VHH binders against NH(3)-dependent NAD(+) synthetase (nadE). Designs and how they scored, part 1

Every score and structure here is a prediction.

Target 1, 296 residues: NH(3)-dependent NAD(+) synthetase (nadE), of Coprothermobacter proteolyticus (b5y8q4)
Amino acid sequence: MNTAMEETQRIEQFLRKALVSERKHGYLIGVSGGLDSAVVLKLLVQAVGKENVLGLILPDRDTEKKSTTLARSLLEQEKVPYKVISMTPLLRHLGVYKDMPLFLLPTRGLKESIVRRFYNDYTKKLNKPVFFAQWEEPPTQLPYFYEGIAYYRIKHRVRMATLYYYAEKNDYLLVGCTNLSERLIGFYVKYGDDVCDVAPIAHLYKTEVRQLSEYLSVPEDIRNRPPSPDLIPGITDEYSLGINYETLDQILAGLEEGKTAEDLKQLFPADIVELVINQVKFTQKLEGKPYMLKRA
Structure headers, positions and changes below count from the first letter of each chain, unless a header shows other numbers; Kabat numbers aren't used for antibody chains.
F, E and O stand for the ipSAE by ESMFold2-Fast, ESMFold2 and OpenDDE, each averaged over both directions (binder to target, target to binder). V2 = 0.75 x the mean of E and O + 0.25 x the DockQ between their complexes.
Where letters were taken out, [cut] stands.
The coordinates of atoms that the task and the answers printed are left out; those that the model quotes come from them. Centres of patches stay.

## First folded at step 5 (VHH; framework vhh_sonelokimab_d1)

Design d02 (from b4 with R27S)
Fold by ESMFold2-Fast, scan of step 5:
Structure d02 (fold): chain B 296 residues (1-296), chain A 124 residues (1-124)
Amino acid sequence: as target 1 above (296 residues)
Amino acid sequence: DVQLVESGGGLVQPGGSLRLSCAASGSTFSEYAVGWFRQAPGKEREFIGAISYSGDSTYYAVSEKGRFTISRDNSKNTLYLQMNSLRPEDTAVYYCAAEPGWYDLEDSSEYDYWGQGTLVTVSS
């Protein structure tokens, strides 16, 4: 990317042009307490002013309290109007929590421990991180596999619906917070957190978003948090992926530069290179949905 | 779940002052913004002002700005409305109400939890 200053100015201009092009009055953003939404919020405030931004914090039963606290603190610091809407009643009404009745467990630590034990067991049985195996047929005796996938995906889809409701109610554009690292490997929920009108950081790798966060003076408490979708207790991005962003981004940037699989296997573990390359190829297939017939 | 109980209402002469309190119960009170509203007989609920969950931001209705001051003490789970230079038209039932965000503060429908109200009568 350009210098942080140059990239910030470029994104700000992009955000202003999108409002003019769409003839809209402002931006609606979901703020998670994570790095990406914090960077996007700062960019929005600088680009269009705090009076033209509305934040939503959309926690559910499994959301860390710290995520909501940090999101609120940031929105209050920026003086951006915001609404907090619990997703728990809607998810409970849909029956989502019946597949993971964690209310029986007395502490969050115990919930996280049990969830990680299931993930470790699945990783061992699948011989790869669960994220990369979600599109393959599991062994017939692997219990709750599909329920687990449905459980985390529905959370982003109900959040998307809620975000659009408030965006349209205010005549605002919905801004997305997905970065390039996530886009290239499909580390998002299709028709969930990938859905937006404007994606100001979708061209930046996670490591580049971290650079912008320092330039934009994102609070250190947010910058130092492990990245997590905060959908399932204890499951961070790196835990789910089995790879850190420094390594992932170097492989992705290498592919962008034209390096071959063989070149990358000289620099990184061969199994990790293969997982990333295969995942990039698979993610391109996701972009082909919905399947549509050509006119006869 | 947040429960709110107002107190401090009563009879006061024009030009007088009153401080209303709103006592909160519930483990999550410190996560809520709180507004003060009033309602006179035959009128809609009127927004007075609001204070953010941290106390760092306040917002007042234009008509009451300068006469009324809102404050909170999260360690005591208590909100205050200081009312100065009271007029007969300030006679109303005063309500405190809580919302988890900081959005559309004058709209009473944005507030999920309400107290039962405390009557303030300004008469000569």
Scores: ipSAE 0.432, ipTM 0.783, lowest interface PAE 2.5, mean pLDDT 86

Design d03 (from b4 with R27Y)
Fold by ESMFold2-Fast, scan of step 5:
Formats: structure tokens, sequence, C-alpha cells
Structure d03 (fold): chain B 296 residues (1-296), chain A 124 residues (1-124)
């Protein structure tokens, strides 16, 4: 990455150029209270002005209260208009919460403990972190495994539909907040949070987005939060991946520089290197969907 | 999540002042932006102004700017509307309404919770 200053200016120019090229009046952004959307929000305000940005906060039953509070506080501080729309009624109507009836548990801490216990059990049975196993047939039958996958993926897809409704209603472009680390390993929900018109940080590793957040003066309480998709209580990015972003980004950057699997296995645990390399290869196939027949 | 009850309405002479209160129940009031609307008989609801959840931002309808002031006290779960230099045309039922965001504030359909209203009559 360039210096934080140079990269910020480059992204601002990119955002302004996209707006002109598409002949649109502004940007719509989903703000989660996490690092990536906070960085993108600040870049948008600097690039096109607060008057040309609309924020949406889209919580559901399982969203941390702090996520909504931080998102609202940041939008207020930036003086960006925003709407808060609960996804809970729609998800409940779809029957989504039947797969995780967490309303019976008295505290969020207890919910998180039980969810993590199930994830740990699944990790042991799959012999790899759950994220990397989601596209494979489990070697042993796991009760409600596919219901669990459907449970979290639908949340990003209903959010995507809501974001596009407001983007098109305002004649705005939808901006995405996916970073390069997530993109390379497929740590996103296809047709959900990966869907956007403009992706201003998709070329930056998570560790680089963190550097930008400091330069842009993102509030410390957002910068210091563990990254989380906030889809399932207690499941952070690093918990789901079984690897921290510092290590993941070093492996991904090493591959970009032309280092071999053998080179990387001298620096990092061999099983982790293999998981990351295999996941990068698999993710290239996800980007090729839908499968389409060649013209005869 | 939020229940709103207006008070302070009544009969006031032209040129007079009146302070309306909106009392909120429910522990989440401090997370909502709140606005004031009015409706005269046979008319649609008209936006007066709004205040953000923190109280740091306010937005007023152009026609009411300078005569009406909105404030809030989150420790008391209460919203206020200070009305000065009242005219007969200000006669209406006044409603407070809450929305969780800060968007399209003049559109009454953006507000999730509404009070029952308090009547303000400006005449003799």
Amino acid sequence: as target 1 above (296 residues)
Amino acid sequence: DVQLVESGGGLVQPGGSLRLSCAASGYTFSEYAVGWFRQAPGKEREFIGAISYSGDSTYYAVSEKGRFTISRDNSKNTLYLQMNSLRPEDTAVYYCAAEPGWYDLEDSSEYDYWGQGTLVTVSS
C-alpha cells in the first residue's frame, strides 16, 4: 500500500470518478459499527461531501447493541443522513429464527458461550475451522449444519436487497466495504455483502484498512473492536477463521509476491498455510458463478 | 418500544407563547430522533422540526424557523417544543413522533412511534 495519505487521495479520486462515470448523485452505504464500513464512510464524506451520502444501519435480533450505537454515533459525528431498519421482522417471517431460538437464553454472554461451544465441537469433528468446511460434505453427520449456514447467509442477502432499494430510490451508487483479505479467501456471503457498484477498499488487506482507519481518525472504540460479521452471537472473524488477520495477510501477501507453499510453511504452521492456499483456489471458482453454458 | 404522550396544549391568544412536552416511556427513547408535527382539521400532517438522539442536531421546517425551538432531556425521557409569537394559523393538534434514524425528516411515514396529540388553539 502507498502511504495512508496517498492511498486516501487515490481512493477519493476513484470514488469521485465512479460517480461521474455512472452519472449518479451520491453513495449509499451500510454502516455496521465495524472498522471497514467506518473507513469507507469517512472516505465517502471526504470524497463527495456528507450531503451526497446516505447511511443505513440494518440490525437484527443477533446484532450487538454496541454495533448499532457505534454506527449511529459515527454517522451523527459525520453529519451524514441515515436510516435504521430492523431486519428482524422479515427474518422472522422467513422462519430464519426457528433454526436458532436464542430468545430462550437469559443473557447475550450465555448465547455466545453456547454458540462457541457448538463451533468448537464442529471444528473438532471437521478437523478444520467451520468457515473452511462450509462448502464440503461433512465427514460425519452434523445436526442442523446446513440450517446454520442458511441462517447466517440470509442475513446479508436481505440486507443487500434493502441497500439496493434505497440506493435506487435515491439514484445513488451502492458502495461495498469488502477488503482484499476477505475477497481472496471468500470470507463474504455471495450475493450478499459482496454485492455493490463500487468497492473502494477491495484492493487493501485488512491490516492496511486498519492503518487507514488511524490516519482517518476513526474513533478508537470502533478501531479496537474485534472484526465480526455480527451474524451469529460470539462469532468474530478470527474465531470463524481460526487465524488472525496479521498472519492471514502475511500469507496472502507472500503468495502475491510469488512465495511457494514450502517457503510459507517455514514461517507459519503447515496446516494453516494449506487451508489458506486451498481456500484461495476455491474462491476463484465462487467468482465464476453462475455456471453458464457456452453458445453452441 | 417507545410510547409518547404530549401535554401542554390549550387556548392561547395571538402573539402568546406555549411550551409543549412529550413524555416518552420505554428504555430506548435516548436512541431515537424525535420530531414535532401538527395537523389542522381537513389538512395533512405538517412537519415542524426534529432533534437527533443526542440533541446535537436540529432541523426545522422553513415556515416555522425562528418561532419554534425543539429541545430534549434524555435523563427525563422528555421532548419539548417552545412556540413563540403564535398566530391563529398555528391552531392544530400537535404530535410528537420518534424515528431511530436521521433521514427524510419531513416525511411522517419515516416515524415509527406517534403520540395521540395535544390540541393548541390560538384565538381571542
Scores: ipSAE 0.435, ipTM 0.786, lowest interface PAE 2.5, mean pLDDT 86

Design d04 (from b4 with T28D)
Fold by ESMFold2-Fast, scan of step 5:
Structure d04 (fold): chain B 296 residues (1-296), chain A 124 residues (1-124)
Amino acid sequence: as target 1 above (296 residues)
Amino acid sequence: DVQLVESGGGLVQPGGSLRLSCAASGRDFSEYAVGWFRQAPGKEREFIGAISYSGDSTYYAVSEKGRFTISRDNSKNTLYLQMNSLRPEDTAVYYCAAEPGWYDLEDSSEYDYWGQGTLVTVSS
């Protein structure tokens, strides 16, 4: 990445140009209380002004309370108008929560403990991090596999639909918060959180977004928080991936710089290097949908 | 899960002052922004002003700026509307309303919770 200052200026110019090119008056952003949306919010305010940004906070039953608190605090500090819309009634009406009935558990900590116990069992049975196994045929004895996938994916897709409703209602562009690390390994929900009009940090690795967050004075409570999609209690990005972003990003950047698999295996465990390289190759297939018949 | 109850209404002479209170109950009230609205007989409900969850931001309708002041005490779950230099046209039922965000504050449909209202009569 360029220096944080230079990259910030470049992104701000990009955001202003997109607004003019699309003849729109502002940006709509989903603010999660995580690092990526915090960085994007700061960039939007600096680029187009607080009065031309609208934030949405879209919690559901499983969203950590701290996520909503941090998102609201950041939006208040930036003096950006925002709306909080619970996704719980809609998800409940769709029957989503019948697949994960946690309503009898008295505390968040207990919910997270039970979820993590179940997740650890899955990881052991799959003999690899669950994220990398989701596109493979599940073992016959792995219960609730498809229900689990549907459970977390629908949350991002419902949020996407809500974000577009408010973007179009205000004649604003929808900004996305997906970073390069996520894009290269397919760590996103297709037709969910990957959907946007403008993606100002999609060219930056997670570790670069973290550097930018320091320059932009993102609050430490957000910067130091473990990255999480916040879709299932207790499951963070690194827990799901089995790899920290520092290691992941070094491998991805090395590949971008032209380092071979053999070069990277000198620096990192061979199995991790192979896992990442194979995932990057696989992720390219996600762009092949929808399948369309060619005209005869 | 937020309940709001207004109090402090009554009869006041033109040029007088009055302070309305809005008592809130509910564990998450401190996370809500609060607006004040009024409705005169035969008129639409109109926005007066709003205060953010933290109290750091306030927004007032242009016609009321300088005469009305909104404040909150989150430790007591109470909101206030200080009304000065009252005019006969200020006669209305005054409502407090809460929303979890800070968006389109003049639109009453954005507010999830409403009080029952308190009558203010400005008459000689």
Scores: ipSAE 0.426, ipTM 0.779, lowest interface PAE 2.5, mean pLDDT 86

Design d06 (from b4 with T28Y)
Fold by ESMFold2-Fast, scan of step 5:
Structure d06 (fold): chain B 296 residues (1-296), chain A 124 residues (1-124)
Amino acid sequence: as target 1 above (296 residues)
Amino acid sequence: DVQLVESGGGLVQPGGSLRLSCAASGRYFSEYAVGWFRQAPGKEREFIGAISYSGDSTYYAVSEKGRFTISRDNSKNTLYLQMNSLRPEDTAVYYCAAEPGWYDLEDSSEYDYWGQGTLVTVSS
């Protein structure tokens, strides 16, 4: 496809110009085994060469083993230098795993089943997908609600700190892998995975990133994986959002085109349209933090 | 999580050959890159070469001049170093070491797990 070709060339030029503008020698990237970081890795290699890219794989106790295997395989295929650094010791030292003591469960399947049962119960009690309720006071006393929020958010912030340490040590720019769908609804951890020096796919919807992945020959094992932040066992993007990306992206693109809530409710369920529109409005206000006093 | 044990060292005459083995115990050896290092009497530890977790990539120190080759058999959890045309200056304790990544391979501090070493003596 011409669109994928033209966009690839535009992003590659953007990545080269950013290095010149910042007077840096290369890019550091966190590779998760997911689609977005795989696409960005391919773009970096084509733009600046494999010798000017360093990959980090940052698994923790809850990371799927397949994620690390796919990330390592992709980095080896691309001949990109990389390090694997477990986040588990630091998270354990901070006491993070005390908030979710899954070590008593004998299999990953059991851990995922138990986590999903709690998530489904929370969704029922909140009367909306958990993602959309995380910034609101729970209507009842929900056990482990705030502990759960802190549990997943700290993982991305620890990864961010590790990524910047290696970026600065190598005199490299940190590249981010956040896409437009995530940015518009705030499906990221503020001061975590949203933090980077250069964001080459932040202007593309998730469905557009999928188109690029086919053009760039990202392995099918990565392309066909269900999207997941891989922070809590069993919690995929669909579980968190209650919406698939095909539907989400159509609503977001409709809003970009100037369609009203009324227009979109003719095409999609009214409750989903309301959730997305309200979330987009809320996300715009998140950029007002930290709260700072204006000079008198 | 990985324990490494070298074997195959011993006395060899100049011009001879030796194959060293590094046996890994514990789960997940197939997820590690493995390097060979040596330390000669009175000298610093020296990098020889490394092989990636899959075996698809190898990296050798420039000073080797093609005399050494590294291979691995993940089904046997074993790493090999084939040494040919041995010289007295190859006399050293040889170590295998494992790391989960593939960067800065000559830096011994990047390796999380080390064997105890096996002595190779090249003398008449």
Scores: ipSAE 0.437, ipTM 0.791, lowest interface PAE 2.5, mean pLDDT 86

Design d07 (from b4 with T28I)
Fold by ESMFold2-Fast, scan of step 5:
Structure d07 (fold): chain B 296 residues (1-296), chain A 124 residues (1-124)
Amino acid sequence: as target 1 above (296 residues)
Amino acid sequence: DVQLVESGGGLVQPGGSLRLSCAASGRIFSEYAVGWFRQAPGKEREFIGAISYSGDSTYYAVSEKGRFTISRDNSKNTLYLQMNSLRPEDTAVYYCAAEPGWYDLEDSSEYDYWGQGTLVTVSS
């Protein structure tokens, strides 16, 4: 990436150009309390002004209280208008919580402990991190495997629908917060959080987004927080992936620079290199959805 | 849920001052923006001003800026409306209302919780 200053300026110009090209008046953003949406919010405010940005905070029953608190604090600090809409009533009426009834557990700590116990058991049975196995038929029967996948994916899709409703109501573009690391390994929900009109950081690795966050003075509470989609109690990005972003991004950047699998296996554990390369290859297939028959 | 109860209304002479209080029950008061609205007899509800959940941001209707000041004390689950230089036209029932965000603050439909109102009469 360019210097943080140069890249920030480049992204700001890109965001302004998109508004002009689409003849829109501003940006709608979902703010999660995580790093990526915090960086994008700062970039939007600098590019188009706080009065032309609307934030949505879309918590549900399983969202960490700290996520909502940090999102509100950031939006208030930036003086950006925002709305908080609970997703819980909609998810409950869809029957989502019926298949994952965590409400019977008396504390969040206990919920996280039980969820992590199932995740650890899954990792052991799959002999690989759960994320990488979700598109494969599991070799051993895993209780709640498909219910768990449906449970977290629907959350991003209902959030997407809500974001577009407010974007279109205000004649705004929906901005996305996905980064390059997530895009290359498919760490997103297809037709959920990958859906947007403008993706200002989709060309940057997670580690590069962290560099921008320091330059943009994103609050330390957000910068130092473990990345998490905040969809299932206790499951952070690195817990789900079984690999930290520092290692992941070095492998991905090495591939971008033309390093071979053999080159990378000299720098990183061979099993991790193979896992990442195989996932990158698989993720290329996800870009081909929906499957469409070509005209005869 | 938050339950909002206004107090401090009463009769005041033109040019006088009055401080209204809005006491909130419920653990989530510190997570809500709170606004003040008033409604005079035969008139529609009018926005006065709002304060964010942290107290760091305030927004006032143009006509109220400088005469009315909103503050909150989250440790007491109370917000205040300080009213100065009162005029007979300020006679109304005053309501406090809570909104989970900081959006469309002048639109009363954005507010989830409302108090019962407290009457302020400005007359000799």
Scores: ipSAE 0.407, ipTM 0.763, lowest interface PAE 2.6, mean pLDDT 85

Design d08 (from b4 with F29L)
Fold by ESMFold2-Fast, scan of step 5:
Structure d08 (fold): chain B 296 residues (1-296), chain A 124 residues (1-124)
Amino acid sequence: as target 1 above (296 residues)
Amino acid sequence: DVQLVESGGGLVQPGGSLRLSCAASGRTLSEYAVGWFRQAPGKEREFIGAISYSGDSTYYAVSEKGRFTISRDNSKNTLYLQMNSLRPEDTAVYYCAAEPGWYDLEDSSEYDYWGQGTLVTVSS
């Protein structure tokens, strides 16, 4: 990427041009308390002013309390209007929590521990991190495998519907917070958190978003927090992927530069390189949905 | 679930002052922005002012011109509205209301939790 200053200016111009092109008055953003939405929020405020930005914080039962606290603190520091809407009643009504009845566990620490133990067992049985296996038929029966997938995916989809309701109510564009690392490997929920009108950081790797966060003076409590979709207790991005972003981004950037699998296997473990390359290829196919017949 | 109870209303002479209190029970007020509204007989509810969950931000209706000050004490789960230089047109039932965000503060429909109101009469 360009220098943080140059990239910030480029994104700000992009955000202003999109408002003019679409004849809209502002931006609606979901703020999670994570790095990506914090960076996007600061870019929006600098580009179009705090008065033309509306934030939504959309926690549910499994959301870390710290996520909501950090999101709220950031929105107050930036003086951006915001609303907090619990997703729990809607998800409960849909029966979502019947698939993951964690309410009987007495502490969050115990919930996280038991979820991680199941996740580790799944990783062993699948012989790869669970994320990379979700689109494949499991080689052995995994209890609650499909229920678990449905459980986390529905959360982003109901959030997407809520975000669009408020965006359209205010005549605002919905901004997305998905980055290039997530896009290339499909680390997002299709028709959920990937859905937006404008995606200002979709061209930046996660490590580049971190650089931008330092330049934009995102609070350390947010910058130093492990990236997490915050959908299932204890499951961070790196736990789900089995790889850290520093390594993932180097492999992805190497592929962008034209390095071969052979070249990358000299620098990184062969199994990891193969998982990433295969996932990039699979993700390109995933983007071709829905399947549609061409006219005869 | 949060329950709000207003107190401190009563009869006051023009030019006088009153401090209204809003006490929360059930859960802490620290998770909510809180606004004050008033409703005179036969009129719609009118926004007065609001204070954010942290207390770092306040927002007042443009008509108030510094006569009213909102504050909060999260340790006591209590909100206050200090009213100075009261006029007969300030006569109304005063309500406190809570919402978890900082959004569309003048729109009463954004507030999920309401007190029952306390009557303020400004008359000689």
Scores: ipSAE 0.342, ipTM 0.721, lowest interface PAE 3.1, mean pLDDT 85

Design d09 (from b4 with S30D)
Fold by ESMFold2-Fast, scan of step 5:
Structure d09 (fold): chain B 296 residues (1-296), chain A 124 residues (1-124)
Amino acid sequence: as target 1 above (296 residues)
Amino acid sequence: DVQLVESGGGLVQPGGSLRLSCAASGRTFDEYAVGWFRQAPGKEREFIGAISYSGDSTYYAVSEKGRFTISRDNSKNTLYLQMNSLRPEDTAVYYCAAEPGWYDLEDSSEYDYWGQGTLVTVSS
């Protein structure tokens, strides 16, 4: 990455050019209270002005209250208009919460404890973090495994549909907040949070986004939060991946620089290097969907 | 989950001042923006002004700037509308209303929770 100043200027120019090229009036952004959307919001305001940005906060039953509070605080600080739309009624009517009836548990701490016990059990049985196993047939049937996958994926897809509705209603471009680390290992929901018109930080590793957040004066409360999709109680990015972003990004950058698996195994645990390399290779196959027949 | 109750309405002479209060109950009041609206007999609800959840931002209808001031005290779960230089045309039922966002503030349909209203009569 360039210096934070140079990269910020480059991204701002990119965002302004996209509006002109698409003949659109502004940007719509989903703000989660996490680092990536906070950085993107700051970049949008600096690039096109607060009057040409609309924020959506889209919580559901399982969203941490602090996420909504931080998102609202940031949007007010930036003086950006925003709506808060609960996803809970739509998800409930789709039957989503019947598969994961956490409403019967009296505290968030109990919900997180039970969810983490299931994830730990799955990790032991799969002999790898759950994230890396979701595209493989499990060796034995795992109770609620596929229900759990469907549970979190539908949340991003419902949010995507809501974001596009407001973007098109306002004649705005939908901006995405996915970073390079997530893109390279497929840590996103396909046809959900990967879907956007413009992706201003998709070329930056998570650790580089953190550097930009300091330069852009993103509030410390947001910068210091553990990264989480906030879809299932207790499940952060690093908990799901079994590795932290410092390690992940060093491996990914090493691969970008042309380092071999053997070079990386001298610097990091061999099992982690192999998981990351295999996941990068698998993620490249996701670009081939939908599968289409060639004309006869 | 927010309930709003207005108070402080009554009869006031032209040129007088009046302060309305809106008492909120519900644990999430400090997460809501609040607006004041009024409705005179036979007319639609008219937006007066709004204040953000933190109190850091205010927005007023152009026709009401300078005479009306909105404030809030989140520690007391209370909103205020200070009305100065009142005219007979200000006679209406005054409502407070809450919304979780800060968008399209003049549109009454954006507000999820409404009080029952308090009558203000400006007459000699």
Scores: ipSAE 0.427, ipTM 0.781, lowest interface PAE 2.5, mean pLDDT 86

Design d10 (from b4 with S30E)
Fold by ESMFold2-Fast, scan of step 5:
Structure d10 (fold): chain B 296 residues (1-296), chain A 124 residues (1-124)
Amino acid sequence: as target 1 above (296 residues)
Amino acid sequence: DVQLVESGGGLVQPGGSLRLSCAASGRTFEEYAVGWFRQAPGKEREFIGAISYSGDSTYYAVSEKGRFTISRDNSKNTLYLQMNSLRPEDTAVYYCAAEPGWYDLEDSSEYDYWGQGTLVTVSS
């Protein structure tokens, strides 16, 4: 990455050029209370002005109250218009909450404890973090495995549909908040949070997004939060991945620089290196969807 | 979820002042922005102004900025509309309304919760 100042200027120009090229009047952004959307919001305000940005906060039953509070506070501080739309009624009507019996548990702390116990059990049975196993044949006796996958994926897809509705209603472009670390390993929901018109930080590793957040004066309460998709109680990015972003980004950058698996295994545990390399290879196939027949 | 009750309406002479109150109840009122609207007989509902959930931002209809002031006290779950230099044309039923965001504030359809209204009559 260039210096934070130079990279910020490049992204601002990129965002302005996209509006002109598409003949659109502004940007719609989903604000989660997490780091990536906070950085993107700051970049949008600097690039096109607060009056040409609309924020949506899209909580559901499992969203931490602090996430919504931080998102609302940031949007008000930036003086950006925003709407809060609960996803819970739509998800409930789709039957989403019937498939995951967490609604039977009386407290959030108890829900988080139970969810983490299931994840720990799954990790032991799969001999790898659950995220990396989701595209493999599940072992027998993993209750709620497919229900769990469908549960979190539908949340991002419902949010995406809502974001596009407001983008098109306002004649705005939808901006995405996915970073390079997530893109390279497929840590996103295909046809959900990966779908956007403009992706201003998709070329930056998570650690580089953190550097921009300091330069852009993102509030410490947001910068210091553990990264989390906030889809399932208790499951942070690092808990799901079994690896922190500092290590992940070093492996990914090493691969970008042309380091071999053998080179990286001298610096990091061999099993983690293999897991990341295999995941990068698999993720390249996701970008080829949907599968289409060639003309005869 | 949120209930709103307006008070403070009444008869006032042209050039006079009046302060309306909106008392709110409900678990999540402190998370809502609130707008004031008015409706005179035979007219559409008109936006007056709005205040954000924290009270840090206000937005007024262009024609009313400077005569009307909106404020809130979240510790008392109460909102205020201070009305100065009142004119006969200000005669209307005044409503407070709440929305969870800060978007399209002049559009009454964006507001989910409404009070019953309080009548303000400006006449000699």
Scores: ipSAE 0.424, ipTM 0.766, lowest interface PAE 2.6, mean pLDDT 85

Design d11 (from b4 with S30Y)
Fold by ESMFold2-Fast, scan of step 5:
Structure d11 (fold): chain B 296 residues (1-296), chain A 124 residues (1-124)
Amino acid sequence: as target 1 above (296 residues)
Amino acid sequence: DVQLVESGGGLVQPGGSLRLSCAASGRTFYEYAVGWFRQAPGKEREFIGAISYSGDSTYYAVSEKGRFTISRDNSKNTLYLQMNSLRPEDTAVYYCAAEPGWYDLEDSSEYDYWGQGTLVTVSS
C-alpha cells in the first residue's frame, strides 16, 4: 500500500471518476458499525461530499445493539443522510427465524454462549473451523448444517436487495465494503455483500484498511471493535476463521510475493498455512460462477 | 415504542410568539430524530423542521427560515418549537413526529410515531 495519505487521494479520485463514468449523482452505502464500512463512508464523504451520500443501517434480530449505535453515531458525525430499516419482519416472514429459534433464550449473552457451543461442536466434528468446511460434503452427524448456512447467507442477500432498491431509487451507485483479505479466502456471501457497483477498498488487506482507518480518524470504538459479520450472535471473524487478520494477511501477502508453502511453514503453523492456501485455491474456482456453457 | 404528546397551543395575536412542547414516553426517544409538521384546515400536512437524535443537526423548510426554532432536551424526553412573528397563515394543528433515521425529512411517511396534534390559532 502507498502511504495512507497517497492511498486516500487515489481512492477519492477513483470514486469521483466512477460517478462521472456512470453518470450517477451519488453513492449508497450500507453502514454496519464495523471498520470496513466506516472507512468507506469517510472516503465517500471526502470524495463526493456528504450531500451526495446516503447511508442505510440494516439491523435484524441478531444484530448487536452496539453495531446500530456506532453506525448511527458515525453517520451523524459525518452529517450524511441515512435510513434505519429493520430486516427482521422480512426475514421472519420468509421463515428464516424458524431455523434458529433463539427468541426462547432470555439474554443475548446466553444466546451467544449457546451459538458458540454449537460452533465448537461443529468445529470438533469437522476437524477444522466451520467457515472452511461449508463447501464440503457434511458428515451425517451434523444436523441442521444446511439450515445454518442458509440462515446466515440470506441475511446478506436480503440486505443487498434492499441496498440496490435505494441506490436505483436515488440514481446512485452502490458501494461495497469488501476488502482483499475477505476476497482472497472467500469470506463473504456470494451474491450478497460481495455485490456492488464500486469497491474502493477491495485492493487492500484488512490490516491496510485498519491503517487507513487511523489516518481517516475513524472513532476508536469502531477501530478497536472485533471484526464480525454480525449475522449470528457471538460469531466474530476470528471465531469463524480460527485465525486472526495479522496472521492471515501475512500469509496472503507472502503468497502474493511468491513465497512457497515451505517458506510460509517456517514462519507460521503448517496446518494454518495449508488451510489458507487450500482456501485461496478453492475461492479462485468459486469466482467462476455462474458456470456457463460455451456456444458449440 | 414511542408515544408523543404535543402541548402549548392556543390563541395568539398576529406578531405574537408561542412555544410548543412535545413530550415523549418510551425508553428510546433519544435514538430518534424528531420533526414538526403542521396542517391547516382543508390543506395537506406540511413540514416545518427537524432535529437529529443528538441535537447537533437541524433542518428547516425554506418557507420557515428565521421565524421557527427547534430544540430538544433528551434528559427530559422533550422537543420544543419556538414560533415568533406569527401570522394568520400559521393557523394550523401542529404535530411532532419521530423517525429513526435522518433522510427525506420533509416526507411525513418516513416518520414512525406521531402525536395527536395541538391547535394554534393566529387571529385578532
Scores: ipSAE 0.332, ipTM 0.723, lowest interface PAE 3.2, mean pLDDT 86

